VH-VL binders against Adapter SH3BGRL (SH3BGRL). Designs and how they scored, part 14

Target 1, 113 residues: Adapter SH3BGRL (SH3BGRL), of Homo sapiens (Human) (o75368)
Amino acid sequence: VIRVYIASSSGSTAIKKKQQDVLGFLEANKIGFEEKDIAANEENRKWMRENVPENSRPATGYPLPPQIFNESQYRGDYDAFFEARENNAVYAFLGLTAPPGSKEAEVQAKQQA
Key: E = the ipSAE of ESMFold2; O = the ipSAE of OpenDDE; V2 = 0.75 times the mean of E and O plus 0.25 times the DockQ between their complexes.

## First folded at step 8 (VH-VL; framework fv_diridavumab)

Design i01 (from h04 with heavy chain I52F; at its last look DockQ between E and O 0.05; V2 from the best seeds 0.00; counts 0 for: pae E 8.5 > 2, placed apart)
Fold by ESMFold2, look of step 8:
Structure i01 (fold): chain C 113 residues (1-113), chain A 119 residues (1-119), chain B 111 residues (1-111)
Amino acid sequence: as target 1 above (113 residues)
Amino acid sequence: EVQLVESGAEVKKPGSSVKVSCKASGGPFSNYAISWVRQAPGQGPEWMGGIFPILGIAKYAPKFQGRVTITADDFAGTVYMELSSLRSEDTAMYYCAKDSSGWYEFDYWGKGTTVTVSS
Amino acid sequence: QSVLTQPPSVSAAPGQKVTISCSGSSSNIGDDYVSWYQQLPGTAPKLLIYENNKRPSGIPDRFSGSKSGTSATLGITGLQTGDEANYYCGTWDSSLSAYEVFGGGTKLTVL
């Protein structure tokens, strides 16, 4: 299951928009996911901080939401998601099989041939 | 209910710095941002900046960028504000304030602490 | 002067109604929530209105807020002598580096 770590009380317009962009994409494409709120749940906050890889952590502070996992496997942050979407590679980014007939499925088929 | 207590009043010389603390009682910062707002005598409030303790990231008003540093000890429940290169215009009451909505709408305020800059 | 403009003072008799305006721009009031604060003499500001027109618990319904375009209004009915205070609007401004801004304040005198 796709898990998106978010902060429900962030106060940052940029973070709120990024979270909305990720969640809205998942909803619009009927991709199942769970929200994991780090603002309301200390367990979620600790888990996210411990499981975002060191090379994906900021120089100061903590990793910014949204942070995207497939089960416990780290997939990336907003920038990684945005790049995947721009390259029609969101399903691969999430560790999922692209739907038949999608642009992403076409690209995958070409690469495997 | 979270309550906010600023550190004691300070008297400083021009050109120096001041570091003020804000202790939240009742436990760790779990759902909100803490901002620093100052108010010079006879003036309205002025937002200096704020921090999201769970994120560890601060934002600053343009007027104070480069002179103010806001940090948090998430597990100690304390936020700090340091203002450098002090001048007489920095004489004011300094408040810490809690934002529960995420839209900078401050539902809890400390009692404030004075910082006086005089030569 | 503040980027949010309020009248410097208003007055009315006990039991009457007043409104306090807050004028801004598309980069602040036009795009973002407005809050209102009451500051009694010698005290910290207190939140009266959030998200344009909502009241925190404990704030009586004689305090109301509204917003239209780039202007916001605080309404106070049934004025009491204890309402004498300074009132400030606040909102997020995104015109430069994005920051919270407050109005210069309106002093309410209950005569």
Scores: ipSAE 0.012, ipTM 0.605, lowest interface PAE 8.5, mean pLDDT 84
Fold by OpenDDE, look of step 8:
Order: sequence, then C-alpha cells, then structure tokens
Structure i01 (fold): chain C 113 residues (1-113), chain A 119 residues (1-119), chain B 111 residues (1-111)
Amino acid sequence: as target 1 above (113 residues)
Amino acid sequence: EVQLVESGAEVKKPGSSVKVSCKASGGPFSNYAISWVRQAPGQGPEWMGGIFPILGIAKYAPKFQGRVTITADDFAGTVYMELSSLRSEDTAMYYCAKDSSGWYEFDYWGKGTTVTVSS
Amino acid sequence: QSVLTQPPSVSAAPGQKVTISCSGSSSNIGDDYVSWYQQLPGTAPKLLIYENNKRPSGIPDRFSGSKSGTSATLGITGLQTGDEANYYCGTWDSSLSAYEVFGGGTKLTVL
C-alpha cells in the first residue's frame, strides 16, 4: 500500500496544496493509500525522517511533506511525483503496475515494441 | 546561514509574565523548528519548548507545560516565548535556537536574552 | 540531576587527546541522535556534533562523536588552548512527554 506522509496542521499553503495534489491523484485513480500524519504523531515524524534516504534529505532541516512510500520503500517527494505525473509515469514512480488501457500502459507498450 | 536576533533584557517581578522574541533572518521560516533553551547562572542549558511553524507543530517540556507559550509570526519571521507566573528560579539567559534536522539539534543560536526575576 | 550524566571536569595538556562521556538511558541516547555543544565563557553554545558523529561545516575533524547503547562520547584530539570550555551533550527523550534533554556539562581545562 502507498503511504503518504503529510502534515495535517501545516501552516504552509504550498505544502497543503502539494499534499492535496498527491492525495487527490491517488483517490481519483482509486489507488489504495494510507495517510501518515507527522504533525499529530511523533512516531510518524520520526519514521519519516529516518527512512527518507540520505541522498534525498535536505542538507539541513527536516524533509517536507508530502513524502511518498510504497510500504517501506521510499518513492519520492512532491517534486518527484510531479515530474512523474508530467511524464505519465506515476505508476512507475509509485512502484505499481500501470493498469491496462491507461496512458502510461500505452506508452510502456510502445517502448517495448 | 540563519541569524537569530532576540529581544532585549528583561527585569520582572515575581508572578508577572515575560515575552521574548526571536527574529530569524532570511525571510519566512523554512523546514526547521525554533526552540527556546534557557540557562541559569552556573548551570547547563535547559530546553523549554519549540515550534515548527511550517508543519504546525509546537512542543513543550513537561516542566514548563501550562506556563510557557511559544508562537510564531510567519510573516515577520519571528518566534515568541511567553513565560508566566515568574519565579526567582526563572532568572536565566534565554536562547532561541534553530533546529538543524527537525529533532532539536541546534546549529544556530541567538545571543540570548537575560531575564531577571526579583522582588 | 540532569537526565544525561557527564563528568564534571576533564583536563589535558595541549596536543593531547581527551574524551568526554555522556550517559543516558534507552528512552533518550538509546533511542535518538546525540548532539554535542561547546560553550565558551560568555557565549551561546556552539554545535560541534550532530546525529551522533556528524560535524557541521567549520568544525575541524579533531572533534569526533560516537554512540554505543545508552552512552555517547565526544573526542577531541590535538587539544588547543582555545578548546577550554564547557561541553554539553544533548538528545531527544522519547518518554510519554517527549522533550530535549541536556547533560550537566563538562568543564575542559587545558593545562
């Protein structure tokens, strides 16, 4: 299952928008997911900091939500998600198989041909 | 690099309240928390609490819970610490400090604000 | 009385190595990152080590940190007169009311 780490009480409009974009996409495409609130739950906050790969962490400070995982596997942040979406590669980004008939599946089929 | 500029020294009576400010340079708060750490004369630092404005998180040490309030003005890039019901034991240097990783490892410190509580 | 226990003082001659210990419990040092701070007289603390063994930019490599179990150690090699200061360890305590804790401090005297 996809895990999206979010801050439910974020004071940042930008973060709220990014969170909503990710969650909205998952909902619209009927992709199962769990929300992990790092604002309300210290264990979530600690886990996210510890499990975002070193190379994906900011030089200083805390990794900002949303942060996306497939189970325990880190998939990326919002920028990575956005890039994947722009390239019709979101399922690949999430570590999921693109459903038949999807644009992503069509692109993959063409590349393999 | 972040510079933290704190408000001036305070002299207070027992039972009163004090509010100290900490302005961070560089504009609005980013992906870090600001904590308040005090140090009484001849003693080590003592964490009071902290706020992570961008995530909407505020935490307090148990010792100060209910007596300290930490707030942030994102527009002004300023964090405030208000301590009520002041006692002589509250006489200390009060530092604001920037968290480097989100778990209160402080890489930048203000110069401190002296708060003196005396009758 | 501090949650983290440090020796009150250590001393050594210039050029020598010193170590400062920090002893805690499973709910703090055993559970989270340890940081070390140097405090010169009349100044705010300065971060020396974070995340157990990492140095901020500008901190020379003669300062080192390590952690094992519920204890942490600060190492200083090539001791200089300018290293005379108070040193504090710090970490996050994950008790029911989670909060940051500091050691009682160690005064380092350069002989």
Scores: ipSAE 0.807, ipTM 0.921, lowest interface PAE 0.5, mean pLDDT 94
ESMFold2 (binder alone), look of step 8: mean pLDDT 89; pTM 0.916

Design i02 (from h04 with heavy chain I57Y; at its last look DockQ between E and O 0.60; V2 from the best seeds 0.00; counts 0 for: pae E 7.2 > 2)
Fold by OpenDDE, look of step 8:
Structure i02 (fold): chain C 113 residues (1-113), chain A 119 residues (1-119), chain B 111 residues (1-111)
Amino acid sequence: as target 1 above (113 residues)
Amino acid sequence: EVQLVESGAEVKKPGSSVKVSCKASGGPFSNYAISWVRQAPGQGPEWMGGIIPILGYAKYAPKFQGRVTITADDFAGTVYMELSSLRSEDTAMYYCAKDSSGWYEFDYWGKGTTVTVSS
Amino acid sequence: QSVLTQPPSVSAAPGQKVTISCSGSSSNIGDDYVSWYQQLPGTAPKLLIYENNKRPSGIPDRFSGSKSGTSATLGITGLQTGDEANYYCGTWDSSLSAYEVFGGGTKLTVL
């Protein structure tokens, strides 16, 4: 299952928007996911900080939500998600198989032809 | 480079409350944590608590839990520390400090705010 | 009374090397990064070492940090008169109520 780490009490409009974009996409495409609130749960905060790869962490400060995992496998942050979406590669980004008839599946089929 | 500017010195009576502010230069806070560290005369630093403003959560030292409140105004780039039920032993220099990497290692410090509690 | 234990004072002549120890436990130094701070009289603490052995920009290489087990050490070579100050170690304590802890401090006197 996809895990999205979010901050429910963030005062940042940008962060809230990015979180909603990710969650909205998952909901719209009926992709199963779990929300992990790092604002309300210290264990979630610690886990996210420890499991975001070092190379994906900011030079300073705390990794910013949303942070996306497939189970325990790190998939990326919002920028990575956004890029994947723009390239019709979100399922690949998430580590999922694109459903038949999807734009992503069509693109993959063309590349293999 | 980050500059932290704290509010002015405070003189308080026992039982009252004090609220100190810490403003970061350059605008709103980034994804780093701001902590409050106090130092009584002749003693070492003592961590009180910290907040990551952009994420909207704070953490407190057990000693101050229930008596200290740390808040942030992201737009103003300001963090606040309120300490209630003041005692004479709360007399100290109160510093705000920036966390460098999210592990509470403080690379930038304010100049400190003196809080004096006396009858 | 401090969670981390430091010697109250150390002294040496200019040009000499000094070491300052910081002793903790498995829940703090044993578990997390150690930082070191220099505090000159009348000033705020200054970060000298972070993540056990890394130096912030502007800190000369005559300052070094190391960590082993539940203890950390600050090394200062080529001691200068300007190094006379109080030095504090700090780390995160991962006990049930996790919080940042500091040592009691060490006063370094340059003879």
Scores: ipSAE 0.339, ipTM 0.810, lowest interface PAE 1.3, mean pLDDT 92
Fold by ESMFold2, look of step 8:
Structure i02 (fold): chain C 113 residues (1-113), chain A 119 residues (1-119), chain B 111 residues (1-111)
Amino acid sequence: as target 1 above (113 residues)
Amino acid sequence: EVQLVESGAEVKKPGSSVKVSCKASGGPFSNYAISWVRQAPGQGPEWMGGIIPILGYAKYAPKFQGRVTITADDFAGTVYMELSSLRSEDTAMYYCAKDSSGWYEFDYWGKGTTVTVSS
Amino acid sequence: QSVLTQPPSVSAAPGQKVTISCSGSSSNIGDDYVSWYQQLPGTAPKLLIYENNKRPSGIPDRFSGSKSGTSATLGITGLQTGDEANYYCGTWDSSLSAYEVFGGGTKLTVL
């Protein structure tokens, strides 16, 4: 299960938009996911902060939402998601198999011919 | 480099409230926590609570729950701490402190401000 | 009393090594990062060690930290008179509600 860590009460419009872009894409493509709210849930916030890899943490401050995991395996932040979407590689980015007949599966088939 | 400046020293009567401010400057306000830590004369530090200003979330130590309120004004770059029902044992140096690591490990402290509670 | 126990004082001669202990529990040191602070007289605390054993920029490598089980240790080698200060450990405690806790402090005297 894909897990997306988000802050439901964020004061940042940019963070809110990035979170909705990720969640909206997953919903539109019927990819199963769970939202993990860090705003009032300290256990979720602690878990996210402990499980984002050291080389993916900012030099200062906290890792900012959204942060994307497949189960406990870190997949990336919004920028990584955006790049994967631009390259028709979101399923690979999430650690999932692209559905047969999807645009991503077609791109993979063409590249492996 | 972020600087933290607390408001001036205060003298208060028992039973009253105090509100102190901490103005942050020299960096983005958006991705670090600010906490209030007090230190009574001759004693160790005591964490009162903290907030991540851009997230709007405040957390309080159980000892101060119900007496302390921590708020932020993102546009002013200022964090406030209000402590109510003051007692003599609340006489202390009050610091605001910045946590940039995400683990409440305070890498920058203000100079502190004294709150004295006396008749 | 603090949930983190430190010896109230330690002393050693210049050039020697000293260790300062911080004893806690499974709900704090046992499952979270430990930090250490130096406080010179009349000044605010200064971060010395974070994430158990890491040093901020500008902290000399003669300061070290470690953690085992529910106990943490600050080590100082090559003691200098300027090291005379109070030293505090800090960590997150989750036993009732999550909150930051500090030890009561250890006064280091360099004789």
Scores: ipSAE 0.038, ipTM 0.668, lowest interface PAE 7.2, mean pLDDT 84
ESMFold2 (binder alone), look of step 8: mean pLDDT 87; pTM 0.907

Design i03 (from h04 with heavy chain S30R; at its last look DockQ between E and O 0.04; V2 from the best seeds 0.00; counts 0 for: pae E 12.6 > 2, SAP .502 > .496, placed apart)
Fold by OpenDDE, look of step 8:
Structure i03 (fold): chain C 113 residues (1-113), chain A 119 residues (1-119), chain B 111 residues (1-111)
Amino acid sequence: as target 1 above (113 residues)
Amino acid sequence: EVQLVESGAEVKKPGSSVKVSCKASGGPFRNYAISWVRQAPGQGPEWMGGIIPILGIAKYAPKFQGRVTITADDFAGTVYMELSSLRSEDTAMYYCAKDSSGWYEFDYWGKGTTVTVSS
Amino acid sequence: QSVLTQPPSVSAAPGQKVTISCSGSSSNIGDDYVSWYQQLPGTAPKLLIYENNKRPSGIPDRFSGSKSGTSATLGITGLQTGDEANYYCGTWDSSLSAYEVFGGGTKLTVL
């Protein structure tokens, strides 16, 4: 299951937008996901900061939501998500198999041919 | 380099409130967790609470829950700590401290603000 | 009285090694990173060690940290007169309500 860590209490318009973009994408594509609120749940907050890889953490400060996992495997932050989306590689980014008939699946099939 | 500049010393009467400010400069303010740690004379540090301004997350030590309020002004790059119902035992040096990488390990400290509570 | 227990004082001569212990429980030291702070008289605490054994920039390698189980240790080699200070361990406690906790402090005297 895809896990998206978010902060529901953030006053940052940028963070809110980024969170909404990720969640909206998952919903629109009927990708199952679990939302983990780090603002409302201390355990979520602790888990996120412990499981975001060191090389993906900012030099200073707290890793910023959204942070995306597939089960316990870190997949990336919003920038990584955005890049994947722009390249029609979101399923690969998420560690999922692209559905048949999708643009991503077609590209993959072509590359393997 | 990050600098934390706190407001000046305070002298307060019992029952009153005090609000101390901490201005952060020299780096990105937003995703830092800023904590307030006080130290009474001859005692060790005591964590009061903290805030991650950009996330709107504030957390308080159980001892101060309901009596302390920590807020942030992102535009001013300033964090505030308000302590109400002051008592003599609240006399202490009050530090703001920056959290390193979100682990509540404080790599930068202000110089401290002395708050004296006396009748 | 403090959640984390430290010896109240330690002493050694210049050039020697000292260790300062910090004892906690499974809900704090056993569960999260330990940090160490040096506090010189009349100054704010200074971070010496973070994430159990890492040194911030500017901290000499004479200072070291370790953690095992529910206990942590600060090591200081090549003791200098300037090391005379109070030392505090700190960590995050996740028991009933998550909050940062400090040790009671250890006064280091350089003989």
Scores: ipSAE 0.583, ipTM 0.873, lowest interface PAE 0.8, mean pLDDT 93
Fold by ESMFold2, look of step 8:
Structure i03 (fold): chain C 113 residues (1-113), chain A 119 residues (1-119), chain B 111 residues (1-111)
Amino acid sequence: as target 1 above (113 residues)
Amino acid sequence: EVQLVESGAEVKKPGSSVKVSCKASGGPFRNYAISWVRQAPGQGPEWMGGIIPILGIAKYAPKFQGRVTITADDFAGTVYMELSSLRSEDTAMYYCAKDSSGWYEFDYWGKGTTVTVSS
Amino acid sequence: QSVLTQPPSVSAAPGQKVTISCSGSSSNIGDDYVSWYQQLPGTAPKLLIYENNKRPSGIPDRFSGSKSGTSATLGITGLQTGDEANYYCGTWDSSLSAYEVFGGGTKLTVL
């Protein structure tokens, strides 16, 4: 299952917008997901901090939501998701099979040929 | 520790192309978000574009769309930037830089490489 | 034409405080994180402030950042001669063709 770490009480407008964009996309495309709120849940916060790869962590502080996993496998942050969506590669980004007839399936077929 | 090393300086004639490489080390290369930022003499930095190697997809600033191609070689741990149709305004220091948060806040920079366009 | 405007230069004596402004728009500073970079002569830029007001490890608390509306400010207190550098703001522009933009820079002179 896709797991999206979010902060429901984030003070950052940029973070809130990015979280909404990710969750809204998953919901609109009926991609199953689970929200993992880090704002009041220490277990979720600790897990996210420990499982975002070191090369994806900031120089100081902690990785910021949204952070996207497929089960325990790290897939990326908002910018990775945004770029995947712009290039019709969101299902590959999430580690999922693109639905038949989707733009992503069409692009994958062209690249494989 | 993350390290970014650009290829050597280049001197080019107007109308030609240049391809600069950036070798990344100090972590899983595929998860890096690597950008190219240039800086002309006496001016501020200018973001040209970037790539996320695990996705294999590049994004470009509007000013450079159509002239810049950014690619990644996951096996070599290297990101490339090619700038075509060079002109004197392209004379600058070219940096590769890593974004650690996905918000284009560059915490690791290469030392830069000079591209000089002269007749 | 989404550009970030900074004063070309600022100066102050050692021990004093300066602020460096960065003026943008609703499509960049107004909606996205602001970062600040210090560039010493002959070197690559160094991240000084991220996410509007946070400092990377190794950056002293004499450096501070803030954002209000479509403007951002870098504050430097207790000025030292080693602070002489160019300072740049950066942010994501969410206009038609979303991309990263930088200010033109501010040269800080400690005299």
Scores: ipSAE 0.006, ipTM 0.547, lowest interface PAE 12.6, mean pLDDT 82
ESMFold2 (binder alone), look of step 8: mean pLDDT 89; pTM 0.919

Design i04 (from h04 with heavy chain A58T; at its last look DockQ between E and O 0.82; V2 from the best seeds 0.00; counts 0 for: pae E 3.3 > 2)
Fold by ESMFold2, look of step 8:
Structure i04 (fold): chain C 113 residues (1-113), chain A 119 residues (1-119), chain B 111 residues (1-111)
Amino acid sequence: as target 1 above (113 residues)
Amino acid sequence: EVQLVESGAEVKKPGSSVKVSCKASGGPFSNYAISWVRQAPGQGPEWMGGIIPILGITKYAPKFQGRVTITADDFAGTVYMELSSLRSEDTAMYYCAKDSSGWYEFDYWGKGTTVTVSS
Amino acid sequence: QSVLTQPPSVSAAPGQKVTISCSGSSSNIGDDYVSWYQQLPGTAPKLLIYENNKRPSGIPDRFSGSKSGTSATLGITGLQTGDEANYYCGTWDSSLSAYEVFGGGTKLTVL
């Protein structure tokens, strides 16, 4: 299952917007997911810090939500999600098979044929 | 690198409160964490708690829950620590320290400020 | 109260090697990164080692860190009189309530 690490207590409107963009996209496309709140749950914060790869952390500061995983496998942050969405590659980004009839499946079928 | 400056030394009576500030250089906070660590004379450091201002996340050591409050002013680039119901055992050097890696590994420390609790 | 145990003191001659141990449990050293700090007399602590074995910029490679199981070790080679200080280990403890802990410290004397 897709797991999205979020901070419900963030005072940053930019972070809130990014979190909503990811969650809203998943809902709209009926992609199953779990929210993992790092503000209310220290175990979620510990897990996120241990599982975001070193080469995917910012040069300075804390890795910021949203952080996206498929089960325990790291998929990326908001910028990676945004780029995948622009290129109709969100299912690949999430490590999922694009549904038949989707734009992503159509593009992939043309490339593979 | 960010520089951290604590407010000046204070002398307080038992039962009162103290509020110490920690000003970070360079204006508004970014995505690093600030903790408060104290050290009584001749003893090791003791973590009191910390804050990640951009996320609104605050955590306190169990020993200090109920007596310590840590807040941040993002615009001023300042973190505050208030310790209430002061006792003589609270006499110590108080440091603010920055955690840039997210692992509570403090890569920058202020010079510290002394809080003395006496009558 | 510290759950991390360090020897109270160690000593060695200039040029020699010394190691400083830090013993903990599965709820701290066993699960989390260990950091080490040097505190010279009259100064704030300074980070020597982070993420078990990494050195910040400006820390010489004669300082090293390692961990095995629930114990961590700081190694110092080529001892200099300027290394005389207190050394502390630190880690996150996830027992009853999660929090950062430091060891009680080890005083290094360079004879």
Scores: ipSAE 0.337, ipTM 0.772, lowest interface PAE 3.2, mean pLDDT 87
Fold by OpenDDE, look of step 9:
Structure i04 (fold): chain C 113 residues (1-113), chain A 119 residues (1-119), chain B 111 residues (1-111)
Amino acid sequence: as target 1 above (113 residues)
Amino acid sequence: EVQLVESGAEVKKPGSSVKVSCKASGGPFSNYAISWVRQAPGQGPEWMGGIIPILGITKYAPKFQGRVTITADDFAGTVYMELSSLRSEDTAMYYCAKDSSGWYEFDYWGKGTTVTVSS
Amino acid sequence: QSVLTQPPSVSAAPGQKVTISCSGSSSNIGDDYVSWYQQLPGTAPKLLIYENNKRPSGIPDRFSGSKSGTSATLGITGLQTGDEANYYCGTWDSSLSAYEVFGGGTKLTVL
């Protein structure tokens, strides 16, 4: 299951938009996910901080949501998600198999041919 | 390099409230956790609470829960700490401190604000 | 009384090595990163070690940190007169109420 770590209490418009963008995409494509609120749950907050890879952490401070995981596997932040989306590679980004008949699946099939 | 500029010394009566400010240089706080740490004379540091302004997350030490309020003005790049129901034991140097890595490890400190509570 | 326990004082001559211990529990040192702070008289604490064993820029390599189990240790080699200060360990306690905790401090005297 895809896990999206978010901060429900963030006053940052940018963060809110990024969170909504990720969640909206997952919902629209009927991709199952769990929302993990780091603002409301200390365990979520600590887990995210510990499990975002060091090379993906900011130089200082707390990693900013949204942070996306497939189970315990880190997939990326919003920028990584955005790039994947722009390249029609979101399922690959998420570590999921693209559904048959999807644009992503078609592209993959062509590349393998 | 980050500089934390705190407000001036305070002299308060018992039962009153004090509000100390901490302004970070360079504008609004990024993804930093800003904490308030006080130190009574001859004692060690005592963490009071902290805030991650951009995430709207605030934490308080159990000892101060209900008596301390930490807020942030993101546009002004300023964090505030208000302590109410002051008592003589609250006489201390109050520091704001910036988190270095998101683990409440403080790489930058303000110069401190002396708060004296006396009748 | 402090959640983290430090020896109240240590002393050594210039050039020698000293170690300062910090003892906690599974809910703090056992679960989170340990930081060390130096505090000179009349100044704010200064970060010496973070994430158990990392040094911020500007901190000489004669300062070192280590962590094992529920205890941490600060090492200072090549002791200098300027090292005379109070030293505090700190970490996040994730017990009933999550909060930052400090040791009681260790006064280092350079003989």
Scores: ipSAE 0.722, ipTM 0.901, lowest interface PAE 0.6, mean pLDDT 94
ESMFold2 (binder alone), look of step 8: mean pLDDT 88; pTM 0.910
OpenDDE, look of step 8: ipSAE 0.714; ipTM 0.896
ESMFold2, look of step 9: ipSAE 0.329; ipTM 0.766
ESMFold2 (binder alone), look of step 9: mean pLDDT 88; pTM 0.909

